# VHH binders against Flagellar brake protein YcgR (ycgR), part 228

Target 1, 263 residues: Flagellar brake protein YcgR (ycgR), of Thauera aminoaromatica (c4kar8)
Amino acid sequence: MAELSTPSPASPAPLDGGRGDELEKFTLRGARQILQLLQDLITHRGLITAHTGGGHSFMTAVLKVDEERGRVVLDPSPDPQANRRALAAPRLTCVTQLDGIRIQFPLVGLGEGQDKGRPALFAPLPAEMLRLQRREFYRLQVPLAHELSCLLKAEDLARKPVEVSARVIDIGAGGVAVVVPTGAAEFVIGGTLPACRLALPDGEPIELDLEVRNLNRQTQRNGTEQLRVGLRFAALPRAADTRIQRYIFKTERALNAKARGGL
Key: E = the ipSAE of ESMFold2; O = the ipSAE of OpenDDE; V2 = 0.75 times the mean of E and O plus 0.25 times the DockQ between their complexes.

## First folded at step 21 (VHH)

Design QC26 (from MC4 with D100S; framework vhh_7n9e_1; at its last look DockQ between E and O 0.32; V2 from the best seeds 0.65)
Fold by ESMFold2, look of step 21:
Structure QC26 (fold): chain B 263 residues (1-263), chain A 119 residues (1-119)
Amino acid sequence: as target 1 above (263 residues)
Amino acid sequence: DVQLVESGGGLVQAGGSLRLSCAASGFTFSSYAMYWGRQAPGKGREWVSGISSGGGSTAYASSVKGRFTISRDNAKNTLYLQMNNLKPEDTALYYCAKQSYEWGYFQYWGQGTQVTVSS
């Protein structure tokens, strides 16, 4: 249940999802930048969701970049029907992440062939790639073991107050990203959630106002559908800011020490 | 396949009211948050208002809060913007937009409807 609606052919990509040219500063158009980003996806074995239209998608990966022919080589699906849909689609919208940064790019002119005797899909290199790093500040990826949560004060479909306990997946100076079950509450970009409570491991929860900045729908590998809600701190007292920065610093220190074999 | 058709714009004197409509097709309207944006001549685009898929939450830019009301009729696949106490600075081309949950942002699909507010 991972498939979201794709945009119409008249507007095939969501490169314009905010005020004016906000997305332009995240768009890569240089050939060398594009090649480097594709190589990084190969190196990190990044899994890509390729949207073929009509609500259909399949998982793939970039196997290699053929610079001499100006092509990208993709892993075909084990499902022959998915491959047929991909080859028939006027374009693929590819979505993935690299180090928590959302990557999006179109592929047009997809073809079928072989790479080193194995079936493969080919497309010309994309003319642009979106690398959606919206933050001026670092965001800590919250370790699962910390079980950081934020109690959201939102409204349901009947416009009545509901409280939703949301897992915090990243945190930084300017906000958090959380996940909630799809349908747990009503959210809209620009909406304000007053008097939410952010629970840090040490001390009492922080009461703060949050503003919705983005909304993504995701299906986890276990089949659970969830909504990723990007939230900005709307008003953050100095003491709360200090506690958040301290949590980030201590957690980074602990993670770094663990990587070296000490804590 | 996604189509958004804005209507209801026109010329109105300052202090007046207009109601904009956005007819939606090509997607399950009731499953998506919807938005209004505007672009004044020679200026950048400005987010104006948003409403959740079920209508349980609304949001407004500070420049229009208290004067504009967003609403939706999921049975008619239609989004509305009631604009009261209009000011010359509200003069703009107004567009509706659909939430993209795959990208996390919204997208404009229509050509917009012109609102012109005169003194």
Scores: ipSAE 0.673, ipTM 0.908, lowest interface PAE 1.1, mean pLDDT 83
Fold by OpenDDE, look of step 21:
Structure QC26 (fold): chain B 263 residues (1-263), chain A 119 residues (1-119)
Amino acid sequence: as target 1 above (263 residues)
Amino acid sequence: DVQLVESGGGLVQAGGSLRLSCAASGFTFSSYAMYWGRQAPGKGREWVSGISSGGGSTAYASSVKGRFTISRDNAKNTLYLQMNNLKPEDTALYYCAKQSYEWGYFQYWGQGTQVTVSS
């Protein structure tokens, strides 16, 4: 009876900072934002994998944020050797997940001490925290040459039904990101936009229901403010899914061919 | 500084009603979507409801849909949650949250208000 060793949940490896420009969009540097996220980690009692380098890690948790001292308090490992490694490391890379979102942050200047008579690890507040929503689905950046649009049925500030033509900037099996002019319509995370129309190059628009999952204001280089709306496909017919997948595949292939000098 | 102060929580019997309020300050309230979340004992924080900046769009978690109503008074910088037909599973600390347009999520700034629903 071969004991199927339940694969130890692979501790999510730290994301190598190499894709610098894309990660910057997901990096929190604001002190208040960092504090809030740390507090959320405390509230959720999220387990954190702290990587000390050399392939070593230990499980910890944020116990407390000391705003006055500008410190975070971590739960020490029950393994004294892990704690020694942590203290010796020039940097800890902390990785965790909150509400399906991967969170990664560095801690430097780790020290040991006591919090309320209990052993604890202390570090200065992180200067930055990376928050990456695991896009369960690969998202294709829509080429500028492709005019994908999504007609959004929403309401304006006066609660009047409005139709907003939004440019699709990325698309995946699970949804789209679109940009709209600021003030064009009202959105709320968790809100449903019924009977929207996604225009693909290969035929008639796809009618679908969309759920708002993300709202970002972005200032363009020209100073114009736009709203980026992350939308999930709430109910996608199989035929529509097939069309979307086909578009993604075809476009990716074309982009790759171009990148290889073939076009 | 952003401040959100929740109130209106308390002990209520199953089937009862409560109205929560969130007083907002430190930002232009009318320019932000607002949300309610809650955290039950031993559970993570969950989204409950959201309302757009002007109040024209609302959203609800499936667990509260048809029972809870979110509203806002922008002139008073106040967010509301009317909770009807309360159930024991609604027992939680309820938080008010502000939309972050920078990060695309919502942020909790308040201490929350405790809602306890007895069987």
Scores: ipSAE 0.831, ipTM 0.947, lowest interface PAE 0.5, mean pLDDT 87
ESMFold2 (binder alone), look of step 21: mean pLDDT 85; pTM 0.860

Design QC27 (from MC4 with Y101F; framework vhh_7n9e_1; at its last look DockQ between E and O 0.53; V2 from the best seeds 0.66)
Fold by ESMFold2, look of step 21:
Structure QC27 (fold): chain B 263 residues (1-263), chain A 119 residues (1-119)
Amino acid sequence: as target 1 above (263 residues)
Amino acid sequence: DVQLVESGGGLVQAGGSLRLSCAASGFTFSSYAMYWGRQAPGKGREWVSGISSGGGSTAYASSVKGRFTISRDNAKNTLYLQMNNLKPEDTALYYCAKQDFEWGYFQYWGQGTQVTVSS
């Protein structure tokens, strides 16, 4: 369901949900730190996915920071419907990466206007930005051709056991992200899914316990709604860890060789 | 507007019990996972427990597992936390929170209810 409202920028902003004590060290709240990170996004022409609620999103970029007015300037969508949704949304959730580091920040109070005679979107500077700068948060984007899957053992809405074959979209040292059809199973942040099975190309599936860390509603370009489930490996045996690291290493090497860069 | 109103806190002796309630309005309660968090004086917020939208999956912080039970009544739009065998370290302002599918985590919206456990 859609968010109905968010706090004003002039009031205390909500903290990152869930395990806030685990993520607090990655949250930037200093005005100078926020400005510097936004300038980095501008310099690197970072493409941002802006979520407007109800599973809708559009691509944008930070065009500039107006320090004097305390505002960011964003590129509007070429789709007028996306811009109308953005202006009506109580909050715009911006997600991007910079050098493989996930960056997420909220914008509230979005308005429309012009910048140097061109249409633009404006918002007050965010009160906080999440910058997940840790080795364990690196995630290899899984090539579609690899068809990695993870069999999840969960419960459906009727509280009956179900097994859901979920496509793995990224994998790292500490966990995976998967996508499932909306409503295929019920999840809660902090919940554990015992005896799941991760299928890698190089052998038998790995049996492992997973912990739910985040839940995002996402709409595919074709309009299909999915749930992105961020999962952490619990109690991972050394043999399983070795196989996962081997997959990541081999795939990174193969991708780097194809990118015409030196290895 | 999302509104979450916590109640049921109070002063209790160590070893005692309390049941917290969270009345929800302004959204379709049954479509969202719900959570309890707490904040002791001078400390950051910490997650305590969570429950899925249908109530079939629950999760607890290790410090409260076996002592606290989360539940929900979707017909009454109410979230509960049964707290047994309370300890002085459970003293905190307790908040309920709503899943945020766009941010990917959850958010606190209420003022909280104070739980004070005396030794």
Scores: ipSAE 0.616, ipTM 0.897, lowest interface PAE 1.4, mean pLDDT 83
Fold by OpenDDE, look of step 21:
Structure QC27 (fold): chain B 263 residues (1-263), chain A 119 residues (1-119)
Amino acid sequence: as target 1 above (263 residues)
Amino acid sequence: DVQLVESGGGLVQAGGSLRLSCAASGFTFSSYAMYWGRQAPGKGREWVSGISSGGGSTAYASSVKGRFTISRDNAKNTLYLQMNNLKPEDTALYYCAKQDFEWGYFQYWGQGTQVTVSS
């Protein structure tokens, strides 16, 4: 009986640091607000995924806020290697959820020490914290069996128009993430890809304009490098929005039913 | 170590023009998209413009579109921002940023160059 290792819930990926202006309305910068939110995380014992870069992360928690010293105290990983990565990283991206709200904040200047005789990680208080409501940013991980694709109209290094068929890995009301071969096209955050085509299983492809919001290089298990492109729907017709929402809803229901042993 | 050094800022009257430069070192410049950001007094850092690694694709914030032009010279490891028809609201510290493929966004490493537009 091969114990089907339940896929470890994919650590929530950091939100796209795209147009700073769009996220500004969700960004807390007030010292009091930041302190309160951190205190709330402590009170609720919220688990935090700390991303150290390179696809590495570890679970932590805010243990204490030291207002006098202007620092936050984090629970170190039981994995010494994770702690080393964290300390070596120029930036730690912390992601958590509180009351259905996604919270993301950067920590810089991480150090190690002791708090009340126990090992701890220390960082200066974050300068900003991002709060995002779930409904707006929920992304469905697209099952591999669905083979969703997006035809991207872009340019190559020679400025020649190219069409790249990209696999859709996640989809939400606001956009898609796709993977393309490295070097297939040139992308820039904030750039617009006009007249792209999103293929859904339920009918004809949807033509839409896409905005590049995020660019990540990912190395696959086989050693092949791919580019993950986060794309926002620039202008989504109502009919298209309805189709996308329907797909997401239907797929989620199916996945949940399968998880419950029904399919 | 990645180094970005911005220059070309200064005081200019409304309607005037400036050209910013960013000298890049410590990485393969031609392999990365590059960006300009700015931070006005009392405001957060905002994205201004971006250019792909080869320069084929460009993007602009709505506030600067039609007025600013981003370009690059990969042979010189230099990023440029031509700013025309400057407005008082363009007053800010301008930063050069490099694409970060690990985090998916861009990172600022420069000290910035001050642009002040007088009314």
Scores: ipSAE 0.796, ipTM 0.933, lowest interface PAE 0.6, mean pLDDT 87
ESMFold2 (binder alone), look of step 21: mean pLDDT 85; pTM 0.858

Design QC28 (from MC4 with T58I; framework vhh_7n9e_1; at its last look DockQ between E and O 0.38; V2 from the best seeds 0.00; counts 0 for: pae E 5.4 > 2)
Fold by ESMFold2, look of step 21:
Structure QC28 (fold): chain B 263 residues (1-263), chain A 119 residues (1-119)
Amino acid sequence: as target 1 above (263 residues)
Amino acid sequence: DVQLVESGGGLVQAGGSLRLSCAASGFTFSSYAMYWGRQAPGKGREWVSGISSGGGSIAYASSVKGRFTISRDNAKNTLYLQMNNLKPEDTALYYCAKQDYEWGYFQYWGQGTQVTVSS
């Protein structure tokens, strides 16, 4: 039985922290594409974090797709309270990764039942899935040995200017992703960081403006917290673009030669 | 519980001004970046403006730059949006939001306050 939905102001924003209309190009709505992606999750034994709201979540997996009934079958939690929260929730927000790409999809109308005599959760197939590959260009994963860094000109919580040396973890034609210690600086999505300095191995650092696109807190295995900051080149002089492209090309060529030749 | 309560909306003629307020409770307001968003009838939610926890970094959507000013008063746990030179396309339900570092998206929105700009 369908629940009447009001457009509550408390409803969450688009799932990646971006602007809502930008997510449409990453949204799959074709039935065949959705079925294939769900099957890929089954094949890879992908673990899914299912968010039930109120800061609660549980780990699950897609056990199968019942195409005849148009349903997906999920693994129930061993925690009965998590299952009760999931069944009471107006939707589950399912989050996982496949081949390093973030996958998100809603499930509504969750019910409980049996699959081959074992307890299972059932939901209609999602009407949409996000396959969030926002990058328009190949992003080079920066080898750790290169120690590529970017000096960010930002502010701390007390409104004091700070300079933060951030390790670059990937780089492409349109931007970089960096990591910083939590608390080193504050960032606002949509904000521009002027006069940052990107240190490439060749020549002097490049001065450039960066736009904050996304922020994710990460907890390392040892409990240490870092902030992953996605940054877009806001204004990029042609000479700087050339140097960045040359770095990417040279590094990829070297990495491909190693993988092919073993040298 | 995080609670955000918007106020200050209303009906205004094009070219007019309104000042929105967002009263925050249930979290340490001064520790978080805050945002305004809006949703026009039949449209998706649009990011409007953001401000860092201390007010040192501010960003605007291009559609509102030069007309809107975001600010905050950390002593009063209140976020503001001064809207000048309003246009009919600014008609929307306006929400404030708290930054969510855990998910990389805005998890908490208030009830919203309606802004209607007549031509």
Scores: ipSAE 0.177, ipTM 0.667, lowest interface PAE 5.4, mean pLDDT 80
Fold by OpenDDE, look of step 21:
Structure QC28 (fold): chain B 263 residues (1-263), chain A 119 residues (1-119)
Amino acid sequence: as target 1 above (263 residues)
Amino acid sequence: DVQLVESGGGLVQAGGSLRLSCAASGFTFSSYAMYWGRQAPGKGREWVSGISSGGGSIAYASSVKGRFTISRDNAKNTLYLQMNNLKPEDTALYYCAKQDYEWGYFQYWGQGTQVTVSS
């Protein structure tokens, strides 16, 4: 009986950054605010997913804030390879939740050492911390079995109109994230993709305008690079919104039922 | 190390024009989308315009659309912003930004060039 190792819950992906100006209202930059939030993380023993890039991450926690030295102390991974990746990364993206609020912050200048005789990771205090409520960042991970797709109308490097069929990897009330082959089309944050078509399982594709909010290059396990595009619904008809919400709700229920052993 | 050096700012009268430049180094310029942002006194940083790596996709903030033109010369590793019909509300420190494909948005900002539009 091969114990189907329940796929470890996919480490929460970094938030779609969108436009830097739109995230400003959710970004803390005050030294006191940052310190307080870090202390709160310590108090609540919040687990942090630390992303090192290239699709790699490890679990950590804030152990201590050293205000005198202006540094944060993190719990190292039990995996030496993860720690090496972290130390080699130009930036660590830390993601966690506190009281239903998603917290995301970058750490740069990571080093290793000892804190009170125990191995630890050290970094300068983050310059900024992003706080978003769950309702603002919730995204349904699309089951592979549903094969949601979005036909994107874009331009290639030669500025020729192209249609790219993109797989939808997550969906929320405000938009979708899709993956496309690198080089399939040209994208820029703030760009509009008009008259795109979102295919849902329940009927005909939804025609809608999309706005590019985020661009991530991801390397797959097989070494192939893909572009993840975060897209906002620019103009969503009410009927389309209803269909999307219904899909999300139905899918969530099904996933929860399956998780409970009901399917 | 990534370096972005903005230039071309100055004092101009309302209705005037300026052309900003951003010299990029320390990375493969032609492989990255590039952006302009600005920060007015007492305000947060505002996105102004973006251009894809090959220039095939362009976007503008509504406030500058029809007045500003973003362009790039990949052979020169330079980003440009032509600003026409400038208004007092365009007064700001203008920044060049590089796309961060790991984080997902633009992260690298230069020191900026000051644009001041007088009434």
Scores: ipSAE 0.843, ipTM 0.951, lowest interface PAE 0.5, mean pLDDT 88
ESMFold2 (binder alone), look of step 21: mean pLDDT 85; pTM 0.856

Design QC4 (from MC4 with E102Y; framework vhh_7n9e_1; at its last look DockQ between E and O 0.29; V2 from the best seeds 0.00; counts 0 for: pae E 7.9 > 2, grease 25.9 > 24.2, SAP .672 > .668)
Fold by OpenDDE, look of step 21:
Structure QC4 (fold): chain B 263 residues (1-263), chain A 119 residues (1-119)
Amino acid sequence: as target 1 above (263 residues)
Amino acid sequence: DVQLVESGGGLVQAGGSLRLSCAASGFTFSSYAMYWGRQAPGKGREWVSGISSGGGSTAYASSVKGRFTISRDNAKNTLYLQMNNLKPEDTALYYCAKQDYYWGYFQYWGQGTQVTVSS
């Protein structure tokens, strides 16, 4: 009976801080807020994945917040090598989840010592903590059969207005990812695309403003290059939000039912 | 190797103006969107402005919109940031960045140029 080693849940990779201003609204910088969140982590005994760089990480927990000394106390790894890596790292990226909210924060200046006679790691309090609600970041992969599209109003290299019909590849409460032919239009991260139209299967297209948040060139299997554009809903009417949420929910349910052999 | 060299920073009084430049080399400049970011003391790096590869599309952070203008000269491999009506809160190290179309984040930051706005 070969014990199928349950694949160790892939330690959540740290979010790259490169998402610019979008992450700022989810970033806590207030001392009181940071302290409260750390206390919450202690209270809930939240396990933390501490990334030391180079693809290495270890599991830890916040044991204590020392407000007087302005430091956080962490549980050391049972692996001495992991602790050595942590201490040698210029920065730890700590990732955890609390009540369905992803929490990420950096620790700089890690040291080792003892807390009440037990080995512990020490770091200054983080200057910032990122809180991301899963619901806002969940992306439904759009089934190919649904053929969701988004009409993008953009400009070409000649600054001529162009309308580009883009296939929607994923959708969430906060936005969509689309694919367009390379060179179809000019995009810039942070740019606004006004009066775009998102086509859902349930009715008339939704008119909305979109903000470009990500740009990725992708080479298809056939060798054709496409541009993946990550778009945020800049202003979404309540009715539109409801429709999008309904679509996501309905589609997820259908996909799950199919996966269970029900369809 | 990709190189970005920022210049044009300095000390200026509130309400004053500066023009930053970024000289790019080591890649096809005209094929990439370019960006400005800044880092104030004790703060994280923040996005300031972006311009598409051809220069047709521009974007600005809300904090600088209407005051800053990004432009580029693809023939000179140079990115510019015209900063008008500068405020003390604009004090920061300003960086030029190249679009990474593979990883989706900004890469290849230069050394930066210091902008200091006095009250």
Scores: ipSAE 0.702, ipTM 0.907, lowest interface PAE 0.7, mean pLDDT 87
Fold by ESMFold2, look of step 21:
Structure QC4 (fold): chain B 263 residues (1-263), chain A 119 residues (1-119)
Amino acid sequence: as target 1 above (263 residues)
Amino acid sequence: DVQLVESGGGLVQAGGSLRLSCAASGFTFSSYAMYWGRQAPGKGREWVSGISSGGGSTAYASSVKGRFTISRDNAKNTLYLQMNNLKPEDTALYYCAKQDYYWGYFQYWGQGTQVTVSS
C-alpha cells in the first residue's frame, strides 16, 4: 500500500521555448570550450534529459569524451525502447544544468557500441552548446594569476572556530564559488558564514556575510578530494557590489583582449 | 545500500509536538550533512531543515524557524526533528535526506513518516 519515497535526482526544467535568434549570444562554438563544458558535466555527474522527439525523453549522463575520435560517450537507458528511440531520432536535444545555469546541446548521428566492454551510446562532439548565462547570474571564471581568495569564518568538526582561506574559482554579482580541502570546515546548505573577507586584486578585502547554497565534493584526477562551496552574498553593501562588478568587467575586458591576441 | 528510515509521525492536535527520527545505514553517517524535507498533499517537496556532519551548524526554512529543532546523534547514526507548536499547514509526509554533494541536490530520501495536524 505505501508509496515509497525513492532516492532520485531532480530532472532539469523543460526545454526553453525562447526565440533561437535571441539565444545565439549564449552559444559556445569553440572546441576547447565545448570540451571543457562536457568535462565539467562529467566531473559533477550532471544528469541529462535527452529528448528524442514525440514527447519522449530519457535520463542519461556523459560518461566520457573521446577527444581523439571526436566523440561523446553516453550512458544508455536501461529501457530498450528509450535506446531504440534515441538511435532512430535524427537529433537528441540534451538538457541539463551546471550550477543553476541551463546547458543545452544537440547530438546528431547517435550510434550504439561498447566502451570497455560495456554497452554505450556514441555521438560526434556537438558543434555547439547553449549556456544560458543571464547577466544577473553570470559567473566569471577567475584567472589563476589573480589568486582570488575568500577568508571563511566557520567551525571545524570539534566546533572550534576556524578561518579557512579558500580559493575563489568563479565570481558573479550574486556570489562566489570557492574550493577548500574536504574536512577543513563544516558547511551546511542554508547556513551562514558571517564576516568573511573577499580579497580582490585591487583595494582592501571586502567584509561580507555569505550563505551556503551548494556543496559539491570533487575528486581530482590525482585522487585528492576538495569541496566546492557555492556561496551567495548576503546583505551586500552597495560599495562592495560596485567593486565586485568592476572587477568582473575589467577582467572580462582583459580576457577578451587576450583572446583576440591569441588563444 | 543506503537506507534512511523515518519514524515518529502521527496525528496530533494543533499546538502539539512530535519528534521524528531517521535511522541511517549503508554509509558513514558522521561524514555527511543531513536534511529533513516534507511533501504536503498535491505539492512538491519542500526543504525544511539541515544539519552539518558534526552537528555544529543548522539551518531552517522560514516557515518552521523557532518551532522545529534538527539534531543528530552520530554514535547512533540517527537524525532527529523536534517539532513544536505544530500547525495544520505542517501536515505532510516528512522524509530525511543525505547530501551526496551532486549539484546541491539530494540523491537519497527515506520512505517518509506521515505527520497530520488537526485543527
Scores: ipSAE 0.012, ipTM 0.551, lowest interface PAE 7.9, mean pLDDT 79
ESMFold2 (binder alone), look of step 21: mean pLDDT 85; pTM 0.859

